# VHH binders against c4kar8: the designs that were tried, part 315

Target 1, 263 residues: c4kar8
Amino acid sequence: MAELSTPSPASPAPLDGGRGDELEKFTLRGARQILQLLQDLITHRGLITAHTGGGHSFMTAVLKVDEERGRVVLDPSPDPQANRRALAAPRLTCVTQLDGIRIQFPLVGLGEGQDKGRPALFAPLPAEMLRLQRREFYRLQVPLAHELSCLLKAEDLARKPVEVSARVIDIGAGGVAVVVPTGAAEFVIGGTLPACRLALPDGEPIELDLEVRNLNRQTQRNGTEQLRVGLRFAALPRAADTRIQRYIFKTERALNAKARGGL

## First folded at step 16 (VHH)

Design ry19 (framework vhh_7yz9_2)
Fold by ESMFold2-Fast, scan of step 16:
Structure ry19 (fold): chain B 263 residues (1-263), chain A 124 residues (1-124)
Amino acid sequence: as target 1 above (263 residues)
Amino acid sequence: QWQLVESGGGLVQAGGSLRLSCTASGFTFSDYAMGWYRQTAGNEREWVAFITSGGSTTYADSVKGRFTISRDNAKNTVYLQMNSLKPEDTAVYYCARTEVTDSSGEVYYGFDYWGQGTPVTVSS
């Protein structure tokens, strides 16, 4: 164990306002998405750096979300001057991380009071939250209309070679997640599936070696059981990486254009 | 389709200079930050320099004062002027389109869309 390999308590600076146009596509505005993300911060990561402007910040945490009153409850700083600066600030910029995801959101209208007899800071729920997933963890949800598939070269329960055409449900720089019928093949976490073929819409299928990273059994609403398999690209040539990145980029742009109501 | 094409690499003596170019097509070049990265065999790719859509520049400490990144939006081209080259600058240099980066060079959610690279060898 190394303490030096754990995340530093140092907080990242807020992202440049000049990048606001690039950040729009990563901004959550749905009330349910905002509530869920705040709840995730409560359950997983408690440490938030709240920037009050003028180079000042303090450490806080979301203690709870008060849906009835439409507000978030924050842990005050042990430094009274930090709390004074926060209360005087027209806006706080809150920055945190959750498992490689950078989260940033504004709080406006900060107040002071008590929660369950303890000092607390209160603010209305943010109208928006920025959610930036680190590149290596980003996964594009593959549109069903694309019918993206990967031909897996695996083994059955008797260790005989079997080929399974699996539907690709997400794809990223590091791998794909696929769905196969339960019992179609045997998968072992850490095992390698050689010479699999990933079929992208533009061009010849990409031949690649895949490492099994995770397995998740799921039961569909119709009662059909399927296995979700997470697969890592074991070694990916630059040309194949470029084709995959291009597919992800084009699909992301098409989805973003659709979300904006056109081109 | 989008494309990034690097050029300008080669062999050079220590203390010499090279100018790398990267020409982009298939996307609105002026809307994106562009970066240069480098990779030696067996090592992870490291960032060298960034230039924002607005022209603001940042550099890795190892190259600050020696390298200059610039762009010509009319030509859809980003440049890396490399002066006072050292043997440790020997690497394959990659042009990349960046989505979002912070001051530490960390990339979030956006993919670095890479060219094929241009090799640079600096002789002692």
Scores: ipSAE 0.005, ipTM 0.256, lowest interface PAE 9.9, mean pLDDT 79

Design ry2 (framework vhh_7yz9_2)
Fold by ESMFold2-Fast, scan of step 16:
Order: sequence, then structure tokens, then C-alpha cells
Structure ry2 (fold): chain B 263 residues (1-263), chain A 125 residues (1-125)
Amino acid sequence: as target 1 above (263 residues)
Amino acid sequence: QWQLVESGGGLVQAGGSLRLSCTASGFTFSDYAMGWYRQTAGNEREWVAFITSGGSTTYADSVKGRFTISRDNAKNTVYLQMNSLKPEDTAVYYCARVSEVTYDSSGEVYYFDYWGQGTPVTVSS
């Protein structure tokens, strides 16, 4: 199994900005979703680590959303130096966790003033919020009984087109790992396999583009070699993403029920 | 272009029944899990019921045995049948599309998007 390396959802460190395109699928841009998420942070009294750059940060919280003025109101640091750094920063990167989900968003144009007679920091509403779900990085080991397959469009060793039915051994929100017999096809890291078909137990196969991320030769107990191929979902539609998440949810729930029954 | 339109709320006496409906447009309804949330005057939202695309249901402990969630994919509609209503069921009820499901140490966590405008339910006495 090839697992995508990432910081813990609870980690206060910001995610690498160079992964912008890969994080786009986790980014909320709808005004309603952003307002709802900010209200959820207020309701749950979520503590926020605000990064001001240069390795500096301070603890804050969203006190309220001022929809009339299009602003968030933040709790200032008790450290005046931290507040000065925040006000001088071109951008504040806010990181928090809600029910195990990492939430990250930028604030630009930070100002200071008072709210109900108490010091407060103000910033315009963020245009985007990253919601990095724990499930996006989890890899479910696919039960053999499910016989999950993915029909791959690839090339053989002579560069002739070939279709290979590959067994899916693990699946996550970001991709699948499949096993192919030795010599069935040639794969190139970074190459795109267009119009592949992922077969889930319920419904029609999902047609999607896959990017080859890693290759690993594994030797079975009987000495037979297989090629394990890690594949990333390219531009996954929301409906397909929901079906994949639903499969992961149902399967984990069933596995948890079996584990509980085994007690 | 996404829409969720709730209806069926109103004033009802304790022990009475109401049926809420939510009609969806702008997405493939049958591909999504749907749920109902409610919110009191304290701006605290709690989930009430959840139904998967396959028809599996889950309920909050406070409503188990009294409420039934169902769906009609031909009509792009999800329903909440509320029986044996109590004054503490007074809230604004929201229809939501499930965007994400995860697990933590306490169990399943549901995240929703495309909230409807809400429909108020008042249970007197």
C-alpha cells in the first residue's frame, strides 16, 4: 500500500503551498459553505493557531462573523508582540481542527479595534477555506470478497494499447492501489491513463483518469511476482467522490461490526 | 444553481405529527446521502437523521423511534416523518446534502453542504 504522506489533521503547521492543485479538491469556495464553517468554529469554540510568518504564531479564536461588514472578528493574543507581528504580516495562515478534520484558511488585511469595548482583531472573510478530511488520506484495505477491479488503459512492452483488469487492493479519497500481473503492461511514473473504469459493488463503473504515482514489485509467498501500482484520481467529479467515500464508509462500518462481534 | 427547498413545517400540539419534505435540484440526487439538521434559538445545530443513497438510515438518540427519514429518488425528495412530537423538538429544520463522512474515536462524523433555507417547527404545550 502506497500512503500519501501528510501532516496530522491536528498539526498546527501549515500545509505546503506548492501542493495547491492537489489541495483544490479539499478547498471550499462557496460563500454559504465558508459562512457555515466559520459559524461551526464559533459554536465548537475551536482554538486556532494563526501563523504570521518567520516561524511565529499565536493562539486565537473566531469570536463572531460580521456579515454586514464582511469580516471575521478574532480574539487577540495576550502578547502585544504577537499582535504587532500579525498586523504587520501580509497574510495570516489560520489552522484549526474540527472533529478530527483539519481546517486551514488565509486572512489578508488584518486590522485592530474594539468589539463591545474589548480589544479585537478584524479581517475580511476568507475567499477560501481548506477542509482536509482525515478520510482523504486514509487507505482502506479492500476485502478480497468484494472483488473490486479497475479496467486500466495502458501500453504493453511494445507500446501497443492494452486494457488490463487490475485488482484493487486499497482505496482512498485520493486514489487506489492496484495489482497487475508481471508483464501485463508498462507503467511510467507521472503518466496518465485516460478513461479507466473503477467498478464498485453498487452501480455502474466510474469512468475516470488516473495518474501513475508509484510502482512496487512484490513477490507472493509462492514466488510469483506482481506489480503494485499506485494511482491518483485526476479531477474526480463530486458525484464519483461521494460514491467512493460511501464505499469506504460502508466497508469500514462492516469491518468494525465484525471486529466488535469477534469480542 | 444548487437548490434544496424545505416544506411541511408549522405549529403542532405535543403528541402530534408533521411530515417535512425537501426537494433537490441542480445535482444527481440519487448519488448523494441526505440528512436533516435542526437549530434552536441558541444557534446550536444538531443532526437529526441521515439516509444513504442505498436507503440505510441513522438517527440521533433523541428522535429514535419517533422520527423516520425516507427518500423518493424519482421525485428528488427526502422526507422526515415526525411522530410523537415534544416541545423540545421546537427548532428550525434544515435539509442537507452529505459531502463527507469520516471516523474518529467517538464514531461516525458527517459533514454537510448545500443547506436549504430551513423550515420552522413549533411544538406547543
Scores: ipSAE 0.000, ipTM 0.098, lowest interface PAE 17.4, mean pLDDT 75

Design ry20 (framework vhh_7yz9_2)
Fold by ESMFold2-Fast, scan of step 16:
Structure ry20 (fold): chain B 263 residues (1-263), chain A 122 residues (1-122)
Amino acid sequence: as target 1 above (263 residues)
Amino acid sequence: QWQLVESGGGLVQAGGSLRLSCTASGFTFSDYAMGWYRQTAGNEREWVAFITSGGSTTYADSVKGRFTISRDNAKNTVYLQMNSLKPEDTAVYYCARETYDSSGEVWYFDYWGQGTPVTVSS
């Protein structure tokens, strides 16, 4: 009977801005709190993934908060098509993180123009921002220097088996997000990739089954497009789970130490 | 369609113990990570404990050494054993499942349980 099930869980979308009971407790609606959080994103140089709908997103950043005009100024994409999709969208969903805490907010009424002679995107300040408090249970942004990879066993357009080495961009207790070059393999939400191999810095690669949970075509800051694939760990042996958690906590501690002593 | 039902809360004296249960239905429980959160009046919901599908556990600093999270996959149940309870542990406790939001393309915990209140008298 599992084969008749939809691969996607039914849940209120975070895009609902915390209007559901489940998300209301994590939703900020105070003007001062919203302004402070946006300023924190600027101070920490937080990269934002802006979702435009239809599985499309681009990387941006908050450049400035214009409190007098009640608007936020965003860095436009170098890809004109990504900017056109954003301007045509009824809403952007912006997702980012601060200190491992997930932050999400909608932007409605996006416009374009210039800020001090440079192209910019503008939107009214969001009326609400979602801040998910998950203190020791966050998705670790994998340091690029770690070169963390996962060898995926997938299929191409002709349903032929292919192996793709994908870069792991974030990792949590429940799964990983990887980036895959467009066209390298085909992915189906709810599909299982058996016997994939996750390479951690210490020890043998971990063999595990991964379930495809999301697909997002992301336009990078340099204008190139890549496919971001969200993958859930199918039930892990305790030893594998322990190794993944050890990597996460060890890397967290190293990043926190570097932030306090090196930055 | 899927649901989380919490139970085991109540009134207890400081230094006492309670065991909270959360029974899941509508999904393959053994495949998902589960967590416990709590909320006091005037504060945002805070994370308490987390258990992965493989059984690895993590705890908030405020409860380390006192609380134990565990799971019984045969019963589709996650537990929170709370020992050496303090008045500061008074809160409504919520069970959460890791979930994927298809509309937002975002992973987060789905707080589906209605919560179970715990009151610790001093």
Scores: ipSAE 0.000, ipTM 0.176, lowest interface PAE 13.5, mean pLDDT 77

Design ry22 (framework vhh_7yz9_2)
Fold by ESMFold2-Fast, scan of step 16:
Structure ry22 (fold): chain B 263 residues (1-263), chain A 123 residues (1-123)
Amino acid sequence: as target 1 above (263 residues)
Amino acid sequence: QWQLVESGGGLVQAGGSLRLSCTASGFTFSDYAMGWYRQTAGNEREWVAFITSGGSTTYADSVKGRFTISRDNAKNTVYLQMNSLKPEDTAVYYCAKTEYTSGEVWYYDFDYWGQGTPVTVSS
């Protein structure tokens, strides 16, 4: 492999592990998760850039995971010098992608040999793998059958207090989107609605402050107009955060099971 | 210790302009690529623009020719200049440390995402 292996414009070069805890949340350390991810790389024929240090790298692939011997089998480079550099390196840093997800892992103790009569490189299974993906700001589309509502404490156009029961159409870790009839209350971007009540299926309504983040007018198929209001959780106790996340995860799993032909 | 603070959003009429800022603290800003993202109610977060540590830029098709991303490493700030705004640009805008590879955008440091800055474009 030439010394001129150009990094892509936002390079497949290794991420700096010395950034401390910022990468820890994306690090897989479970033996089964590591084995499954390596098997996925085999199944999808994932092409791996292996960095040997000193600005050198070569292209490889996982040929096999040997669970009994606790090792991975890698395709050697057609360049003998690249293989010599790899074997001399104290560590390989392997970078690849699977379904748009960036994967990076170290290999230590690289050796050479043969697999079924063909040259191969061998290394112990990595103790950790970094799986770095887009942060999905996941918004659960609330099933109509759940009848989720949020009681909004707002003001009308005359600045008098009004309570509006709004239907929750989506929910995420940071907030909810609701629909209200046009004219039911006055909303101002950046304004706070104090002591609103979010009703979840399992338990007492959650009392919370909501900040107005966006406003969209929506015309329904029957010709009536509704106001869609995006609301941020302005202050959220840990217990409330846990309940909201639990609702989202449970509902998402149930919807995914249904889509896969769940009973 | 790490923090990103977005600002500059507001209410604007269609055809108008806004300049968003994102100020970083607690890390060596000049070493990282930065991205701008937006989210509307009921939709997934959408990538908008990307700038490398060296200043190379990439844009989503929906904003090409209208938005400009830039950075000032001396001020630890990334900017998004938004011109010819449309009602469909209405969203909460976020910045994040970003990697762009193989046509995909990547974020990391999920715990260090800023609070966002809301942009509403009236027709």
Scores: ipSAE 0.000, ipTM 0.106, lowest interface PAE 17.2, mean pLDDT 76

Design ry23 (framework vhh_7yz9_2)
Fold by ESMFold2-Fast, scan of step 16:
Structure ry23 (fold): chain B 263 residues (1-263), chain A 124 residues (1-124)
Amino acid sequence: as target 1 above (263 residues)
Amino acid sequence: QWQLVESGGGLVQAGGSLRLSCTASGFTFSDYAMGWYRQTAGNEREWVAFITSGGSTTYADSVKGRFTISRDNAKNTVYLQMNSLKPEDTAVYYCARVETYEGGEVTYYRFDYWGQGTPVTVSS
C-alpha cells in the first residue's frame, strides 16, 4: 500500500476556509448542468446531509426536480424537530457525495407541503453547485536502495530544538511519510516544522516547511518501535516542486521498466 | 483554445487488451495532471485513473491491477493501457485535464474535458 496509514475522519461538513475564489473554478452555474447533477443524485439515490446552522443537520434526499416551477422536492426528516429547524433556517447547506465526487449546494426559501399525498419539503433550484472529485494521489513507495532521508527540525519534551534524520518511506505531490524512533521528538498534528531538509539524489538538500498531518506508532519485526509521521508540503518553492516531481517521475519510470522487463 | 483528442477504442473480446491515447493541444501539457473517466450507455460517469505532472498515478478500485496510465510529455499524450478487459468495461472513454484544490488533509480534483471520447466494447 502506498498511502499513509492513518486517514483523517471523513466528515460531511461544508467546505470553508482559504480564498473563496479558489473554489470558483469548481462551481457549476449553468441551469442545464445543475438540473443534470440533481437528476444524477435522484438516479443514484444519493443521501444528502443538510446543515441548518448552529451545528444542526439532518439527512435528506432529492425526490424529484420540478423544472416548470423551478423547485427541488426533498424527503423530510422522520424527526419533526429537525424539519421545524430546517424550515426556520435562512439557508441550508447541502453536502453529498457521488462516486467519490463531493457535491455541495445552498438551498434558500425552504417550504413544506405534499407530493402525491405524502409529506415533502420544497426549495427553489440552487443557483450554483460545487462539484469536486476527491482522490488521493498515489504515493510512490521509496525504494530502500535510494536511502532517502529528511532532516526534521522539531522539539523535544522540554521544547528544546532537536534535529532528527528520518527515513522517507513514501512521497507524493503533496507530501512525504517518514519514520523516526519513538521518543526522538514531539509532534503535534497541525504543527509546522520549519526549514526541514529533504535529501534527494542529484543535488543539495531541499529546504522546506512541513506540516504534521498524521502520526502512527509501529513495531518493527525486530521489536523496535518507530513513529510514522505524515507530512504535508507547506508553501513549496517552484524549484523544489520541480525536483520532487522529477524524482517521482524518474523513479516510477525505472520501476515500470523493471516490471515490464521481468525483475 | 484547449483540445483533447482520444483514440484507440474498438471492439475486443473478454480477456483482451487495448491501449487508448489522448493528445492535448492549446495548453502546456507538462504542467497539468491528466486523467481518464468512462461513461456507460446509462449516462453514468466514473473516474478510472489519473497521473500527476510528476508521474504519480492513482486508479479506481474497479480497474486497479488491470489498467495502467502513463504519459509522454514530448508528444503531449496520455495513455491508458487496458489489460484483462471485462464486459463491464464497455463504455465511452474520455480523457480530461485535472485541476486541483487543497483543502486541509484532502486534495480535490476537477476534470475538464474537450474530446468526444473513444468507444470501447468488450464482448463475452
Scores: ipSAE 0.000, ipTM 0.297, lowest interface PAE 11.8, mean pLDDT 77

Design ry24 (framework vhh_7yz9_2)
Fold by ESMFold2-Fast, scan of step 16:
Structure ry24 (fold): chain B 263 residues (1-263), chain A 125 residues (1-125)
Amino acid sequence: as target 1 above (263 residues)
Amino acid sequence: QWQLVESGGGLVQAGGSLRLSCTASGFTFSDYAMGWYRQTAGNEREWVAFITSGGSTTYADSVKGRFTISRDNAKNTVYLQMNSLKPEDTAVYYCARVTEYPSGEVWYYDAFDIWGQGTPVTVSS
């Protein structure tokens, strides 16, 4: 049965399109439901990460829904190059959250113009929106202070074995997202990385097989480039599953306690 | 609008051949790397082959030497020639746009957009 989504999905990265079968129950296709959800994003000022393909993304928001023209109006990026990439893209994948629930939707046919004299991006209303309510889609954003790492067993660009220590940026019941320097190793969607080692704060590293699910190239504020790799757990032993769940639970509770203390 | 249209699947006996085609529209096809993926019932989608904008190819170990990916930029079409087919090649085959680095490396990131069901391939023993 469906469970309520845990608050604070940890990762803005898009879900793998290959999971369409598992996500069908959470996909909204009714025009009224789509309009209501978009209006909710406006009301709550939901920030959206819009992925433009080519491993690039920019931050936006829904400014309004133009029902008469069948369009959504988006806030352009302050970066002209990001807007140029978005306009050239055949498709945007938009990722956000509302009340801790992950929302993802495509926009096709992006254009530019003005709304009330201000620059704006326009797209036709999406035909579908994903709204995830299941606990297994929860991702904890790993605090930098935890220095959580995963030793990846991969291949370099010459197909030679290489071990890469990658920083874990988010973790869930089904996998982790890690950051590696661009060019450190070759990653292929659907490829398997055998006998990797996930280092949690307690006990010995967990040995597990990981499958590459997605890749995203990000430019940091200092101009350096990093590759974000989404990895799925394969053949996860129950003891390892329990340790991962305990880490997630303990860290979430500590973060929630700090948030309350900051009030 | 963006569209990928797949064709060429069907039923074939082990040892036989099929050629899959995927025609793209709505984007500048020649600027993108393209790939083929497959999915069997109960399994996740797996990569089969990539071709860069410059024509460099890479293959999954399970198909290397048997499958050939190619492209025709004038027709906005990517192909997968499948030879020496095995029962374990039975799957639904999907065409995808792939992120390409300036170095000619390929990285798949959320550019996978499938119209319809893909192209089913059944290999009888």
Scores: ipSAE 0.000, ipTM 0.105, lowest interface PAE 18.9, mean pLDDT 77

Design ry27 (framework vhh_7yz9_2)
Fold by ESMFold2-Fast, scan of step 16:
Structure ry27 (fold): chain B 263 residues (1-263), chain A 126 residues (1-126)
Amino acid sequence: as target 1 above (263 residues)
Amino acid sequence: QWQLVESGGGLVQAGGSLRLSCTASGFTFSDYAMGWYRQTAGNEREWVAFITSGGSTTYADSVKGRFTISRDNAKNTVYLQMNSLKPEDTAVYYCARDYEVTDSTGEVYYEAFDIWGQGTPVTVSS
């Protein structure tokens, strides 16, 4: 009857390999490549954010690839509501990172059952997986020990100015993702947060204008929910860009050295 | 501006069949995944069926085995064939498309969260 076009927080939708020539370059469709990549995610204990639509997601992992039945087995959420949202969704958009490379794939036809007597979610093997190898899509997972924060200048529910210290969980060339304390502020996709302050190691905080791009209420593996906010650098001065890139490069090198048993 | 126009609804007896159509304009239809949703009076909208650009399909448990989603890219149209209709299937039916969104690092997502158009009403009598 009425038009149902209420603006919704953007959430990741199903991967569409036929859309955009840039994405086609990174789409894997070979059965062996898909199986190998899924096995690599199991081997490296890769955490997966599974988007269920409507700004909701939960953290999961691939537990098993069942080649005989042609399906993947996923770790269910300890939150029953997150599992119900996933089962009700037309597709899950699964996003993870392996060795600094973004991996994204759809799961269609999600069901629930048991694997070795334990609750599990399962879906047919994806027909395609996206493996983005370009630097511009790279997102550094910020080490917890760095205690990286961004002071956001936002508004509360009454539209009064409020300052929120948010933990930076990842950072790339185009922006940051932060975790915002519950009830601390209201965010609108497309809204600009002026004069925010990004606290990097090795110097004074960087003043940045940030655009809100994504809002996601993510259920963690312990069953708790957190608000994740994706923020784009609206105007990045050369000096700020240099410092951010230096931080990313230095942190990558340190992480790679540790992985090789260095330092 | 993209546009979706739903049609094919009407009155049908329990156990009967209807075929809904949704014709798209303003975008390259073959590149997008499409879905059907429904809403009953006093209830939230619910997802019914989904079809990818490549033709893979998924169905809500409430309609699985009774409904079939399909597409005709030459006609820019997605269909919902509804068989073995029940009074509980009475609703206004809407079609939706994936919506492209970009995150803070320039990464692209596709979203099917907006339902647009008048919808097409389906009434199943007992």
Scores: ipSAE 0.005, ipTM 0.204, lowest interface PAE 10.6, mean pLDDT 78

Design ry28 (framework vhh_7yz9_2)
Fold by ESMFold2-Fast, scan of step 16:
Structure ry28 (fold): chain B 263 residues (1-263), chain A 128 residues (1-128)
Amino acid sequence: as target 1 above (263 residues)
Amino acid sequence: QWQLVESGGGLVQAGGSLRLSCTASGFTFSDYAMGWYRQTAGNEREWVAFITSGGSTTYADSVKGRFTISRDNAKNTVYLQMNSLKPEDTAVYYCAAVTEYETDSSGEVWYYPEYDYWGQGTPVTVSS
C-alpha cells in the first residue's frame, strides 16, 4: 500500500509537503531541539543530501552551528557546478539519517565564504526539522518469557525437505532473526523458505515466506554451535504485517511501562 | 473514553448490499487512518479495506471492485459499502483506527501502521 510504505532512512528522496498535517507531529520547531539535532549531526558526522530542485542534489555535512550569528555552516560540494546551483536555489531540502532516524530540513538564504580558512556554505538556522523514525528498521529484542518460535520449512544437505522450530531472538517490520543448532538445515543467502509459520503470543501462527539475508555462527559456552539466521518477510500480507507490528508495539509499551515502574 | 461503534450489519441474500458505519469518539478522528477487518470462527482477522487520513483507499483482493471505503470527518464516521455480497463474505466486521507513529522506550517517535482502537464488531451473514 503506497501510503503505508515508509522510505528507507538512508533514502535521499525528500518526503513531500503533500502529507501536510500527517508530518506536522514529527516536526521540531523548538530552537533548543533544532540546535541539539544539528549538533548530533556534527557529532556523528552525518552525511546530508542537499536537494536544490529539478532533480539536482549534492552531498554535504554540517560543519558547525553558529548560535551567536543564528546560522549553520555546511561543507561545500567539490563540484563547483553543484555549489552554483545551491547558491542560486531559493531553497535547499536537506535529507539525512542519524541512527536509523530520518531527518529532513529546509535551508533558505544560502551564502558562501570561509570557515577556519576553508570554503564553506552558510545559511540561517532552519525554523523546522522533520525527525522520523521508521519501524521497518527497528528490531525488538524478543523477551525470553515470550518463547517466540518460527517453524522453518527448509532443506537438508541433500535438498530434502525438513522442518525446524527456531527461536525468534529479534523481530522488526521487515523480518526476524532466529537461532537454530548448526546442521539442523542448510541455509543459502538469497534462498527462499516458503510457508514458514511464525508463532506470536495470543493468536494462531502466521504463515510467511521468508528470504535468508544473513548467517552468523555462534559457539556456545558448552562448545556447541548455533546459527543465527536473518530472515526477511517476503510479500507479507497486510493483516500479518499489522499483527506483527502490533506485537512489537505492545511489547515495547510493556517494556517501557516496566522500566518506568509500571503496574 | 475512546469508542468505535459499528452498525449496519445483518442478514442479506447473496448478490445484495449492506453499508457498514463506524462512528468514533474520544480521539481526534481526522488524525487517524481507518480500516475494516473481518473474522470468521476459528480464523484470524482478515484485513478488508483501509482509508488514510488524507482519503487514499486500498482494498484486499477478495473485495476489490465490490466494496468501497469512505469517510466523513465532520461526522467522525467511516463507511464500508458492500456490494455483490457472497456467502464467503459472512463474518464479524471490525472497525479499527490507526496511527502512523508511537513513542518508544527511548522517547523517540516511530512511524508505522498500527491499529490503536478496535470496535466491538458487527455481524454480517450472507445467505445463498
Scores: ipSAE 0.000, ipTM 0.119, lowest interface PAE 13.5, mean pLDDT 77

Design ry4 (framework vhh_7yz9_2)
Fold by ESMFold2-Fast, scan of step 16:
Structure ry4 (fold): chain B 263 residues (1-263), chain A 125 residues (1-125)
Amino acid sequence: as target 1 above (263 residues)
Amino acid sequence: QWQLVESGGGLVQAGGSLRLSCTASGFTFSDYAMGWYRQTAGNEREWVAFITSGGSTTYADSVKGRFTISRDNAKNTVYLQMNSLKPEDTAVYYCARVEYVETDSSGEVTYFDYWGQGTPVTVSS
């Protein structure tokens, strides 16, 4: 038996465990492929969410890959508590995107120190990296200019019903990720939020039921904390599915055209 | 340019003793922390012992009380005295110059910018 190195439902993970077996075919284990992918993250200045377990994460980036020493160097959080949580974690799950392709990898044996006199986090090179090219797993990073929001029905800390207008940070065929200020509401993994309203740019808000799949208290690069909530579409109507797919397609096409200098 | 040369390894019976030596050249030895690491076939190099430029020492739990690290700055040499050897101590032992020290969830971890060619130690029962 090999050691469990793939994200699972038993560990905080951004992907559903029911898809875990399908993820194996997208896992890279070649040393050259791993090194190339990490170098691509440096070149594109890819922002990485590092999940430390217990529903916590922080924003980081790969600063350097030292092939000779078999090490990766990461940007530490400006929040010392986030760094302490990371160092105490048995494993980091790092998640990022390149050109809409989800990249995910574990880091084990995280340490802290200095690189050329500056604080840094260090880890051995990962033995595997997930590179996910499926439409079902594709997550569009929502442009801030679109001001996409989802009105959530939840309870506050005093168990009173509240409606929270949450900013949508990413969207895919199976759900959305939203951000709310810490303390704005309480969420329970597996709980259903009925009659939520997803506001897309064209047309009336879509009324739908959302299931809470994951919770993550993320420390931003400026040191502030926010709650990120992963929500699955429950019983999504075909018309709503069509509108969501159209939004994803149109936005991706527009972003690609902008990158290529074309209107 | 920089060089670390290990010596003193060999075959020894369980319960026996060996002293490993590592002589440095090409850098100012007294300015650097030094460490000993070991590696068995198929496994990553495991830290064994560490000594700072000031002489403070740290040991892995598996060798604590049995191994002693020391240094002689006049000879540019770091030593590992190994007592009460066990078959599980069988490995190739490496000397390392320490670039920086960091702490992780497993305790103190030492990172290095140079290591030697290694010296094999075999402990028989």
Scores: ipSAE 0.000, ipTM 0.088, lowest interface PAE 21.2, mean pLDDT 76

